# VHH binders against a8x493r558to705, part 9

Target 1, 148 residues: a8x493r558to705
Amino acid sequence: QWLENALDMTNCRLLRVAGESKKNFVNDSPFLLINEASVYMLARHIDMDVQDILTRFRSNIVVRGLPPFIEDTAKRLSIENLEFEVVDKCTRCEMICVDPMTGEKDPSLLLALRDYRNKQKMTFGIYIRQSNFEPGQFVEAGSAVRFF

## First folded at step 4 (VHH)

Design qa3 (framework vhh_vobarilizumab_d1)
Fold by ESMFold2-Fast, scan of step 4:
Structure qa3 (fold): chain B 148 residues (1-148), chain A 120 residues (1-120)
Amino acid sequence: as target 1 above (148 residues)
Amino acid sequence: EVQLVESGGGLVQPGGSLRLSCAASGFTFSRNYMAWYRQAPGKGRELVAGIYSGGSTSYADSVKGRFTISRDNAKNTLYLQMNSLRPEDTAVYYCAKGYTLEWYPEFDYWGQGTLVTVSS
């Protein structure tokens, strides 16, 4: 059921924002956004739990209800009335190999990501920057997300 | 001071069931991601199941359909219902307050663990 919801385009919502249930954006501070559906697609390819992958990727923002990897080609997005531009893709490094709970190192996730991405750049997620700054703006879980 | 206290472990025969509990204190339980991890003899720690504050859940493939994670925010308690237990489920099970990503690092706390032994 909830895997179906991750691919449901009518239920495009902000799932999680790091640090607070409401996140105030600062001008020119890029945020790392991960699409939950893309994580499920990667999880189906490798033998790892979805939540472990999300944590290792250290995303600021997680969105739900979008097609997998649509973020890879997005140029801009909105969260409610806030507008963002995509400034770059996130290239992953050895930090995703470190277990946040134990500190143990295991290169398997990075190697699996390289294999899954056809041995090209090991990108997963996008950096976004707010384009319509206004003091006091915030987003919270459940906020509507639209990609363009 | 964050505290997590697990209970409910024990010896059970293959095919049996156990329910683990984790009593949480020292933080706002209802707002936190909570998880169960396990560590079997000679193996590293493995994420078994997780539950977001909103109720969404995730499971390791090895336990899907057999284990159910749930939370009672009024009691600040996390549960793991384990059905159809197998010898390979034998491990110490840990309750974890994990996956709070801040601008700096993630924040993780674990309990002392509870031993689950599945054998005849």
Scores: ipSAE 0.000, ipTM 0.118, lowest interface PAE 16.0, mean pLDDT 72

Design qa30 (framework vhh_vobarilizumab_d1)
Fold by ESMFold2-Fast, scan of step 4:
Structure qa30 (fold): chain B 148 residues (1-148), chain A 120 residues (1-120)
Amino acid sequence: as target 1 above (148 residues)
Amino acid sequence: EVQLVESGGGLVQPGGSLRLSCAASGFTFSRNYMAWYRQAPGKGRELVAGIYSGGSTSYADSVKGRFTISRDNAKNTLYLQMNSLRPEDTAVYYCAKGYTLEFYPEFDYWGQGTLVTVSS
């Protein structure tokens, strides 16, 4: 039934992977949003740690509590009272093969993504932009997230 | 099908050592990322250490230099050597196949856990 496709909104949360406890959206540049569950699916496919994949993907915003890859079809979302629109999907290239700490190249992640997407456009994550811009607003880890 | 059985927990004094074991069955152990998580009373889950199929390891900053994760693929067993134990290491320790997410339990394989108590 439809209930199998419904999300329990109370379980959808902003998970901050950076050292900051809050984020101020004062720049109108798009932010890269990654769904933790999608990273988990990819991690299980290639035997890599979720945090390593998140670091390689250069995520700005990580959300938790959603089904894998549901972000691929999202058009809009809110974080607390802030509204965002999805402006594009993030297409991945060889940058995700570079270890940000050592500079060493490992093609495993890009090859796995290629296989997982059947050699179509290798997208992972979405670019979002605040649609109700008001300078000085903040969101924190644990903030409620809704997808539309 | 998948089974994980943790052992080796117990009561130990601060500065002491314990070695945890996880006996795995029902899947190809040698091909899987394995991890140790812990959960203290009233707190959320914390990734303690992980080991890739190829042998590379990762550690939480709180345990780095004190804990060592290792695997024995011939015995399908995961280990966590814990040295210089602190009261804040007190928790139930869980063995997990892959990266464990609370929202997707069907994709995670946790054992029953083993209790580690560090007190004077």
Scores: ipSAE 0.000, ipTM 0.152, lowest interface PAE 12.0, mean pLDDT 72

Design qa4 (framework vhh_vobarilizumab_d1)
Fold by ESMFold2-Fast, scan of step 4:
Structure qa4 (fold): chain B 148 residues (1-148), chain A 120 residues (1-120)
Amino acid sequence: as target 1 above (148 residues)
Amino acid sequence: EVQLVESGGGLVQPGGSLRLSCAASGFTFSRNYMAWYRQAPGKGRELVAGIYSGGSTSYADSVKGRFTISRDNAKNTLYLQMNSLRPEDTAVYYCAKGYDLDWYPEFDYWGQGTLVTVSS
């Protein structure tokens, strides 16, 4: 489905990419994209900072400037001149309950996600894969993002 | 313009205690994941303890129950309370700042380090 309420999409920007300040999408594995506005909505439901949620969700890419959860309907997107297809929604499992350093489990975030989604499938974020392969191309914070 | 300045290192005997401090400036400290790393002679860097902006903490198994990480957002200061120190804890300890939105425990700034020597 085309996302036609386009004014806020026109102002969508790449907020951060995991790892390097510039990201090359040569990897064959899908990348996990999360909408910052969706995280703010979840954060209001759980007493946890946006940063802590993003760390536990292990996002590759975070975008800003979209309405909450509009990414759930996306079929494709572009970041600058790179094109991506949405391959699936990210279903959250026990991994978000695990502290990344100690391995200790706290089910609070997963339970909050279940409650916030009101019995919908526990998805948060989308998996994307680059559809036009051009080696050496990079994106960075501030790059323009468009959803289709 | 980000600065991280560690202090509190020194020589201590096994079983002793030290408290490390890290004075942070040039960024919004309260928003950032902060961590302590260490590097022992002849070894790579090891993540020791981390503290998220919301206050939740993580520890390496080797220090769990002995070390406590904490933060004072009003003073822009990170702490590491080290108890029951062992010779294996001998290392240069580094304060590290995560990205503003830390999806992975990667760090864009490290302090100069403070030496901790545990020896009889």
Scores: ipSAE 0.000, ipTM 0.135, lowest interface PAE 15.2, mean pLDDT 73

Design qa5 (framework vhh_vobarilizumab_d1)
Fold by ESMFold2-Fast, scan of step 4:
Structure qa5 (fold): chain B 148 residues (1-148), chain A 120 residues (1-120)
Amino acid sequence: as target 1 above (148 residues)
Amino acid sequence: EVQLVESGGGLVQPGGSLRLSCAASGFTFSRNYMAWYRQAPGKGRELVAGIYSGGSTDYADSVKGRFTISRDNAKNTLYLQMNSLRPEDTAVYYCAKGYRLSWYPEFDYWGQGTLVTVSS
C-alpha cells in the first residue's frame, strides 16, 4: 500500500524563529526545530499547553502545516531559499520538568514523553544546521518550508 | 471532564465597559494557555486575546489597547476586561483552552459562550 499522500507538506510554513521575528543564521551551531503538529498531539495526551511545551523544549524554530512526527524521518529541509541538514534528534531530559516561572518540578511532561514516545527514546524535535549561506539573509514568520 | 463557564456578558452602551469571567475545571488551569474568542453574526470565530501559563499575552489588533486578558490561577478563573466598547464588539464571547487548528479542532475546548451587545 502506498502512503505518498499521507505526507501533505503543501501548506508547511515557518511559525517563528527564537529571539526576533526575523533571524540571520550566522553560526555553525545547530538550531532546534519543532513541528507544531507534534506538540499538539503531545499536548492532547498530557493536558498541557502547546506554548508551555514549546517554552520547556527551548525551540529555536517552529514549523506549522506538517503531519505529526514527520520531522523524525527528515534528512534535509529548506526555508525559502536557505538549505538545512538534519544533524540529530533532540533527546529530552529532566530540565523540561521545571516550570520556567515558578521553578516547581512537574514530571508529567517527561513521563508523557516516556509513555508516548518510548520507542523514540524520549526524543522530540530535530537539530538542523544551515548548509548554504549568503551574508545578510533573513527568514520570518510565514516563510515556506519544505522537508526532504 | 473539561468545563469552562463564562459570565459577565450583557447590554452596554458604546464607550462602556464589561468584565467577562470564565470559571475553569477538569484540568490543571495554571499549566494551560487560555483564550477569549468571539463570534459575531455571519462571521467565523476569531481570537480576541490569549494568555500563556507564564503570563505573556496576545491580542487581536482590533482590541489592542482596549481589552485586557488576565488569569487568577488560585481561583482557576480567566478574565477579559473590555473598555471603550464599540458596536462592532457585539458578539458571543467564548472562553477556550488550547489553540484553534482547522486540522486538529478537537484539541480546542470551548465554553457555552456569553453574549455581549454594544448598542444604545
Scores: ipSAE 0.006, ipTM 0.294, lowest interface PAE 9.6, mean pLDDT 76

Design qa6 (framework vhh_vobarilizumab_d1)
Fold by ESMFold2-Fast, scan of step 4:
Structure qa6 (fold): chain B 148 residues (1-148), chain A 120 residues (1-120)
Amino acid sequence: as target 1 above (148 residues)
Amino acid sequence: EVQLVESGGGLVQPGGSLRLSCAASGFTFSRNYMAWYRQAPGKGRELVAGIYSGGSTEYADSVKGRFTISRDNAKNTLYLQMNSLRPEDTAVYYCAKGYRLEWYPEFDYWGQGTLVTVSS
């Protein structure tokens, strides 16, 4: 099916990882992955800076080059030669009302997210876990990402 | 400042109908999820119906098929058409901007409420 082949995105890249330019995996704990294109669509609705949204979402990994919200249906992915499974979707709660740097409260993002996503659970982003963990492996910004 | 003003409540007999209205001001109505909540005597406030900015709707199971939520973005007005009313529908009905925030109630925007009494 060519639609299934379209999920093999050769232009999808790792944009950012946990505040570092590279990430060493020391265990198989889940990571929160956000699709940059999905954030851009939300940002247009709320009139908020993309980086401010990412900061409030407490993103671990940000990917670029995917269609908006395609991550909602992903089952697994690879970053270079490392394989990951999708554990769950990230349900957003009132924690995103607080700026993690300043402590200022603003409910606008949460209220806009509920409206924009039209979803009772208010999911945004996915939790991923390495399928075949080996100590010493790492990923870095610019790494190729493929979704399945 | 956000203002929500409900109207249309009253006394009706079982099986009757009422239409509630909520006049909204102080925010961009067309871009916000709007909802109707109710609070019956001795009970907590519960969601009755909600409507997203795009027009999609959601309803509590107890009112599905009987109540219809709608919005008029040109008039900044939210409506609740209530048909086949039952004594169990007796409550104060509140218009709400967005959904209730448990941790930040200072940002919950509610109207004054309008009383609906279903009794013979």
Scores: ipSAE 0.012, ipTM 0.346, lowest interface PAE 8.5, mean pLDDT 78

Design qa7 (framework vhh_vobarilizumab_d1)
Fold by ESMFold2-Fast, scan of step 4:
Order: sequence, then C-alpha cells, then structure tokens
Structure qa7 (fold): chain B 148 residues (1-148), chain A 120 residues (1-120)
Amino acid sequence: as target 1 above (148 residues)
Amino acid sequence: EVQLVESGGGLVQPGGSLRLSCAASGFTFSRNAMAWYRQAPGKGRELVAGIYSGGSTSYADSVKGRFTISRDNAKNTLYLQMNSLRPEDTAVYYCAKGYRLSWYPEFDYWGQGTLVTVSS
C-alpha cells in the first residue's frame, strides 16, 4: 500500500508531527520534514529498520504517500490550508549515529547517507517555514499535504 | 493522575524467560509512546525497549533478538517478553510513559519497578 501511494501524490498525508496533536508551526526556526517513502528506500539500501532510522533523524514532520525523494525538488508545500516554503535541505551529521531512545552509537547510517545520496553531501529531509498567516489552524495526523 | 504498576519479575536461571507487565491508568494509553527502562545495582538507568503509539518498536543493542516489547491498548497494558536471559539482565525494570508523540520520544518513570534476578 505505501508503494501505491508513492506513485500518487494526491494521496499524500501527514503521518507524524513532533509533540501532541494540533501543532502550531509559527516559530523562529524552520521545521524539519521527512518523506516516509525516502526513509523506506534508505532502509532497504542499508538493511536497517525503518523505525530506527526515523527515530535517529529526529524530524518534526513525517509525510506519507509521496514518491521517494520528491521532497528534494520541492519549493513550496501546503498542509491543509497552511502554506510553507522550503528554505534548505537538511545536512546530516554524527548525531544520526546515536539512537535517541537507547544512546547507542552506530556510524553506519551516516556513512551510508554519504554513499547513497551523492558522496559529497549527506542531505536527507528538508527545512520548511510557514509562509502564510492562518491563526487558529491546527495540523494533525491524516492532514492533506501537497507539494509544488 | 498517572499510575503505572509493574509486575512479572522474579528469580530465573540463565537461559530462562520472563514476561513483564505494566498496568497503566490516568491517561490515554493508546496515544502515548511507552518504554521499559532498567537499573542494575551500581549502574545508571538505561532504556531497554520503546514502543510508539502506532506500534513501531526500538531496542537497545544488548537485548535485540531476545526481548520483545508489545502493548494491548484495549487493556491499557504494556508487556516485555524476555527470552534467553543472562546474568547481566539482572536489574529493577521500570515502565515509563512518553509525553511526546514523535520520532524522538521523551519518557518519565511513574512506576515502582519490578525486580528481575538472573542467577544460578
């Protein structure tokens, strides 16, 4: 089912957002968004558990239903009626080698990213910032996501 | 108020098995990540296993392949199935409630713990 969704962008939905439901995105720093399908491709490449990788990446937002790595080319997106601009790609560092739940270190993930993506940049995920003012709007699991 | 009651600990020989339970009340169990921590005599606390509200799990390297964390949302109960137990698994095991629904959970202890002793 996730593979079918990866081929149809109209089925893109919010899977998780950091913190409790009804998150407000008006903030000083941009939010980190990760595409679940991209994580599945990386997990398959390095033979790691998808949930282990998601835990290490510490993203604010996880989306489902997109083709793998389509987020790398996006300039704008919406979550329901909230509009966001893509401000940068996320360059990963040694922190992804530490499981936040257990504290144990494994360098494999960072090394695999360097090899898998382009051997010079260790990017995975995008930073986004809300571009419209929409007071009282909340985002929760299942919210519709569209990329432009 | 949040209440967590651990049970199932005991004395077991190396290679044996135990199943720990944690009965939860005072919060919406199905919406919270849950975890098992342990503290051995003279050592710091360590996370053993965690489970997100959606069922995804994470394990410390020391227990991968031997322990299984699971949850029963209908019964508000968290479990830890412990197989192939070793003397170094001897510790007080604590049930912990998460308060952040994300891919980097934060946990608080609220239970009294249950003692697991693995020795001949």
Scores: ipSAE 0.000, ipTM 0.168, lowest interface PAE 12.0, mean pLDDT 74

Design qa8 (framework vhh_vobarilizumab_d1)
Fold by ESMFold2-Fast, scan of step 4:
Structure qa8 (fold): chain B 148 residues (1-148), chain A 120 residues (1-120)
Amino acid sequence: as target 1 above (148 residues)
Amino acid sequence: EVQLVESGGGLVQPGGSLRLSCAASGFTFSRNAMAWYRQAPGKGRELVAGIYSGGSTDYADSVKGRFTISRDNAKNTLYLQMNSLRPEDTAVYYCAKGYTLEWYPEFDYWGQGTLVTVSS
């Protein structure tokens, strides 16, 4: 049962949802979820801004209040009453080296990710898909997030 | 070596104003989020205000509308403008590189702090 494996962290909250309807997460393309704590750890290693890394990673959903990299082992999660399955890890490529606004290339982020993650094959973040019912629920910044 | 040096603290009367500065060196200031934290006597450290490299800001509810965080990337300096000061704002104020998370309350790179005392 999902409940038997729940990581019930009362401080885990939705920080940001970008570029999609908060009432509709159903589509054939999964959503990219990033854990802010994981970004913070990478940011400290590389001496780069958390927001700049999030922009380069092109995150759809950002969560706060979790230990770093706990998302690497997640199989399922919920945001309020919406349930999601983890479908894959996100493998990063040279695109994260390009500033979306200026087009300038800085290889340091990909090199730091390679160095810092080593055994994770340059993965950062998870792809999630709504798993159990029709959309119609509302989520917003501050919504509770639970990992399974 | 990363260094953060705070200044501008002092004794001020309720309703007064104070401007804190943080001189940063040893890293690329313009690429990093910066924050102000404070620690009142007998309390833990709390986030006061944060500013991302792109200029977007975040504030604790207790200071929103009274405090303004800003940065000058050309001078590698972070500022906190504090208006309408209250006795409850009495604390040591710390400049921090990046944000501390609730799960990781310590930075390797914190300044020494500057004391702000609000009393009549």
Scores: ipSAE 0.000, ipTM 0.183, lowest interface PAE 13.1, mean pLDDT 74

Design qa9 (framework vhh_vobarilizumab_d1)
Fold by ESMFold2-Fast, scan of step 4:
Structure qa9 (fold): chain B 148 residues (1-148), chain A 120 residues (1-120)
Amino acid sequence: as target 1 above (148 residues)
Amino acid sequence: EVQLVESGGGLVQPGGSLRLSCAASGFTFKRNYMAWYRQAPGKGRELVAGIYSGGSTSYADSVKGRFTISRDNAKNTLYLQMNSLRPEDTAVYYCAKGYRLEWYPEFDYWGQGTLVTVSS
């Protein structure tokens, strides 16, 4: 009945940061954030592995334990005690159709994204920027994430 | 089989108006994003306007304020109301299902097009 508590995601975690276990914010350039639950929903729409989709999407930050597509309407988020603003949605191009290992082209992911995300202009993921930036701060795998 | 049939094109004077229609069949129209594209002589096809199943719309800068896209889900029909027409609006206008895929045009669904000529 207390639906507002569904947004209190005390057990959500930052799954991965761009090839490293932590990311140092040395400037205020945007980072690409993908929600793992959203990727699982897309993966179920087509017979494609979640890891393959994540690799093709080239995200900087992957979060888990959040409701699918909550990122679509988010204005702000926190990672532990650091605050971020959502600056834009990520519009996907045909590059996601290219296998990064083989160079093989397959339209399946883009077709699925077009059909499944039709109302969202082929967007998947969000760009975020630290709202109270100071050099030398960082986020790491396992950190708690909350959306607002 | 997806079918899109455009109508309503013709010759009109600058400053005039036309309404284009697109009759859609072979898919669940009410659940799909629909769009109008155009192709002028010697140019590529460009997006003119789009409409989501919920009714929200988007427009190319060149037509914003002059054109209005709308849909009738009960009739499976897409419309484009074109006002204050200019010679540079002269093109073949195409109805489209979904977003265009540039690398995979075989999966794009467009009608045959309807010619709009704006000339004195």
Scores: ipSAE 0.025, ipTM 0.409, lowest interface PAE 6.1, mean pLDDT 80

Design sa1 (framework vhh_lunsekimig_d3)
Fold by ESMFold2-Fast, scan of step 4:
Structure sa1 (fold): chain B 148 residues (1-148), chain A 122 residues (1-122)
Amino acid sequence: as target 1 above (148 residues)
Amino acid sequence: EVQLVESGGGVVQPGGSLRLSCAASGFTFSSYALYWYRQAAGIERELIASITSGGSTNYVDSVKGRFTISRDNSENTMYLQMNSLRAEDTGLYYCAATIGKVESITYGSEYWGQGTLVTVSS
């Protein structure tokens, strides 16, 4: 197989976003955070719409107004009064090669990520877990984000 | 008023050293992540080094082992110690400190077991 020959990739975990609803993040499952500026940097290496990249990455939270790849070194972050710990970096698999509308397979995004990461682990984004609970606080568009 | 003031630049021979400083005021310095960017002629401005509020550091491959980023929260100052300087390190160096915003959010996710890759070659 072309992709397995190029990347030596098998056996990856799949994460499917169930849909959007307004809930707090107090549970034991981590959430996937992506930095918009990092996506724009990756987009320079492929002929693909930024929104298509975001859709393929299936993130829970997208942040803006931060330098590209600042998320790669963060240990903690806050969103308003909510505290989060960084659990791990997100390793990307064949799932990002599948067009969510058509089901057609295009290796371009995964190959671009491999090349962009200098053939190291194909990570993009971070898994975060809420470390405190503040009643009445929710993550919303426009919420302030600080990396620690 | 938020202020960031860089200093420490200059002319140095190949193999020499420089220490850059970034003095900050007007925000809660200790809670912000801090960065050094470099812009060379004909090259887009790139992130060279970063340091989180907790002290975790990151570097682009071209400067790893040669550059050291650090912060002094008591002085509201960030530093970049540059050793073994090369011609390729020539450029304008900028410091930055940011607070981000949530652009979008999607609640709910499902985990599947370990997947297996299946590809049909043409």
Scores: ipSAE 0.213, ipTM 0.652, lowest interface PAE 2.6, mean pLDDT 72

Design sa10 (framework vhh_lunsekimig_d3)
Fold by ESMFold2-Fast, scan of step 4:
Structure sa10 (fold): chain B 148 residues (1-148), chain A 122 residues (1-122)
Amino acid sequence: as target 1 above (148 residues)
Amino acid sequence: EVQLVESGGGVVQPGGSLRLSCAASGFTFSSYALYWYRQAAGIERELIASITSGGSTNYVDSVKGRFTISRDNSENTMYLQMNSLRAEDTGLYYCAAVIGEVTSDLYGFDYWGQGTLVTVSS
């Protein structure tokens, strides 16, 4: 019964783990992007490792070297020569409360996010879609990112 | 060659106003997100304001309601209007055009200016 609650998919998205050396764009489905600097800011509000938060958020793409929360106000971005539009913010649910390795439930991250967002929508990260789609293109680690 | 040149700093009394400018050359200004950072004595350089290529703005809490960032793409210039200045606003103000990377161990800004000094004294 507890496992069913931990794996509740009714109002949650199952997000893909970031950190692969390459990401293949095979269609125009949205990708979840998270800014590492934003995670560092959230981590200071909660006693949790940055890497654990990144793992729990299960984003497709993690960017670094950018100011915290620049992604919250962006309309577009480029990764190398690929162009993306920001289609929505990612609202978080109980899935981030479950340790991916152990299945242990801890509401601390979700509660910290709620507090950090001043009890507004519990958003963290953005959904992006390629603006000029060409099958077979890749994003790899070290690719330059610019927000617009 | 790429340059960011800040101007508009100076000495002002508490409660006064200053307008900083960041003039850019050598890159496609309209395509970049742009930032104001501040470095005060004894503290790390901090982001105080940002503006995306589309004009969306963000501010650190300590300056919200007092500072306004804007850009003029036709003049390749970014501005910071600073009102109701306080002693704690004293510092070097830098503009930057920023690049990030996907899941990289490298840090990057495309371009930084030299900074302009703001002193609020009474």
Scores: ipSAE 0.013, ipTM 0.334, lowest interface PAE 7.9, mean pLDDT 71

Design sa11 (framework vhh_lunsekimig_d3)
Fold by ESMFold2-Fast, scan of step 4:
Structure sa11 (fold): chain B 148 residues (1-148), chain A 122 residues (1-122)
Amino acid sequence: as target 1 above (148 residues)
Amino acid sequence: EVQLVESGGGVVQPGGSLRLSCAASGFTFSSYALYWYRQAAGIERELIASITSGGSTYYVDSVKGRFTISRDNSENTMYLQMNSLRAEDTGLYYCAALVGKVDSEYYGLDYWGQGTLVTVSS
């Protein structure tokens, strides 16, 4: 509300948060992928803990061991033998400004993201959807990820 | 056995051009995203450019518009065309083929070349 007024945010998305079980159910809705290396670059810019940013970004899946921002240009990816298409980039909204433990609101992360992405929308992460979806598939921790 | 071999480095004057090559063997080249990294003396290796198996490219701001990455899957070779070279471009250039991992300790495929030296001096 107040954050939308401050930042002129009218539309935002809210997707499932990554689970603690290290397994994420894949369904026919797009889900949010974030690259940890990209978060690390943002964290260095805004003097915030990487883990705090990851928690606030509320991704369905976090990938590691890839160059920062490689996800921004990807059209497809594979996770083990599962194929995914990139549907859209994730535009961030006020959800990232709420402390998940205390519920306190601080627009600093959105403002910092806007500053960091000064020639782009406030995007961070990508929405992906399984190509030729089959129900009951899972993405497991440790699975190999390749971008195309 | 996986091998990545860089070539094409050398000494050029500012404003000059070089084309680097990375020849690969021992893995399915066409299936991998490929990367050029640069290491200057006393500085950590930094990503310069990448190209996906589908041909999508990424460049860091400092080289965007001057460098062009490309790949030839039939020859298992990746290239970096470097134009309008600056003194700051001096360094060892490494090619790499990496695979990321989902939400686990990092141990991706560590396929790196030995590097090729680029020196830009007047």
Scores: ipSAE 0.133, ipTM 0.532, lowest interface PAE 3.3, mean pLDDT 74

Design sa12 (framework vhh_lunsekimig_d3)
Fold by ESMFold2-Fast, scan of step 4:
Structure sa12 (fold): chain B 148 residues (1-148), chain A 121 residues (1-121)
Amino acid sequence: as target 1 above (148 residues)
Amino acid sequence: EVQLVESGGGVVQPGGSLRLSCAASGFTFSSYALYWYRQAAGIERELIASITSGGSTNYVDSVKGRFTISRDNSENTMYLQMNSLRAEDTGLYYCAATIGTVEGRDYGEYWGQGTLVTVSS
């Protein structure tokens, strides 16, 4: 359900960039991609359900069946016949500290990212942009993914 | 008939070496990312090594420098060379093969039955 994740991504970006208005948003905004295997690796450092971590990361696309953190070094990927370029890494904000059901604040996930990244930028996930247009093909559940 | 068959497990002394093999059949092996998982007694299964269809490798920190994963697409086989084995390496080693997919459905995820590695003492 990448449409739900698109709304979550919009909210996170707005909170991160103070002063950014709807006039400053572009029509071809990138998609946020998260690798499920990377989430499982991070989960080992935190007392939190994998599903809760996925919910907090608010991605447009979740991929699975790939090595953890392969997305961190990727330049390009394909989803079936669609081609995408990696435009940036996603730096995580205070929003991942908020339980979406209760509103309670818990810094554990952000602190786990800080520790995992060894005081480097607290990135998790990548922003991707479609680099070609292939009629009759689109991103859907089960579509094959390859990183380059 | 899709199959992943592990071999090469056994009993070894600390500091010893073993080479595990995972023989695959029934699918397009060269297109899949391949994994070695380990499950120690009383501990959850963990990913220890991976190799992509393009040959890029990753390792969990505890095995870096000691274990080497490789693949031979002409033989449809993946290997794990394990050197300088420690008591903590004892466990069941599982071979897995997957093709990356967008969430919601697995596409071609396959698992072996596991092979036991025991490092004595």
Scores: ipSAE 0.156, ipTM 0.550, lowest interface PAE 2.8, mean pLDDT 75

Design sa13 (framework vhh_lunsekimig_d3)
Fold by ESMFold2-Fast, scan of step 4:
Structure sa13 (fold): chain B 148 residues (1-148), chain A 122 residues (1-122)
Amino acid sequence: as target 1 above (148 residues)
Amino acid sequence: EVQLVESGGGVVQPGGSLRLSCAASGFTFSSYALYWYRQAAGIERELIASITSGGSTNYVDSVKGRFTISRDNSENTMYLQMNSLRAEDTGLYYCAAPIGKVESLTWGDEYWGQGTLVTVSS
């Protein structure tokens, strides 16, 4: 693989996503959270629409109104009354190079992320898991988000 | 309503000092980490200093040893003491708290793929 050879990438995680406006976090599998402000910062370094970047990153939850990259140092967060722990950072691989509409490969986003992170691991976004469960609560658009 | 108000900026000679303040209201100040960002000419907005609720601090390399972040939970105020100021420190300084909103939701499955390394012999 030309891209893996250039970037020394040995592992890759692929996510499939589906639409939904409300969700109870009843599964023990982690969810991928992306901070919109961080995407805007990355977008300034590439010729790609913010929405296209969001689609390529395939997150479960997108949050807004927060400082860029605050998610990189977070240990826990709340969404309304639901509590979550940060279980890991999301390391990106060549899958973000695949156009979800056409299937065509374009390395631009991954290479831009490598350059933007400047010698750091190519991470973008965090995996979160609900640390407690309370029946009858939902996450939906507009729900308040707080990082700790 | 969450509100953060910065103050303490001004004009100073190279090598001088300034102390910035960030007054907070609308949330339980002592429970949250707080951040200083700056935006300088020709530079993207960057995180320069952070302080956790427990008082642990972090700095970007360019300000380590010159800047000190601190907090006063009794006054709901965070500070940035800036010493040995350089021309490159010129810019807008913003304080921030980790409070926002959910923008959108999508759900799916995940799996780990195996990496593949291709070596081009030389």
Scores: ipSAE 0.140, ipTM 0.595, lowest interface PAE 3.6, mean pLDDT 71

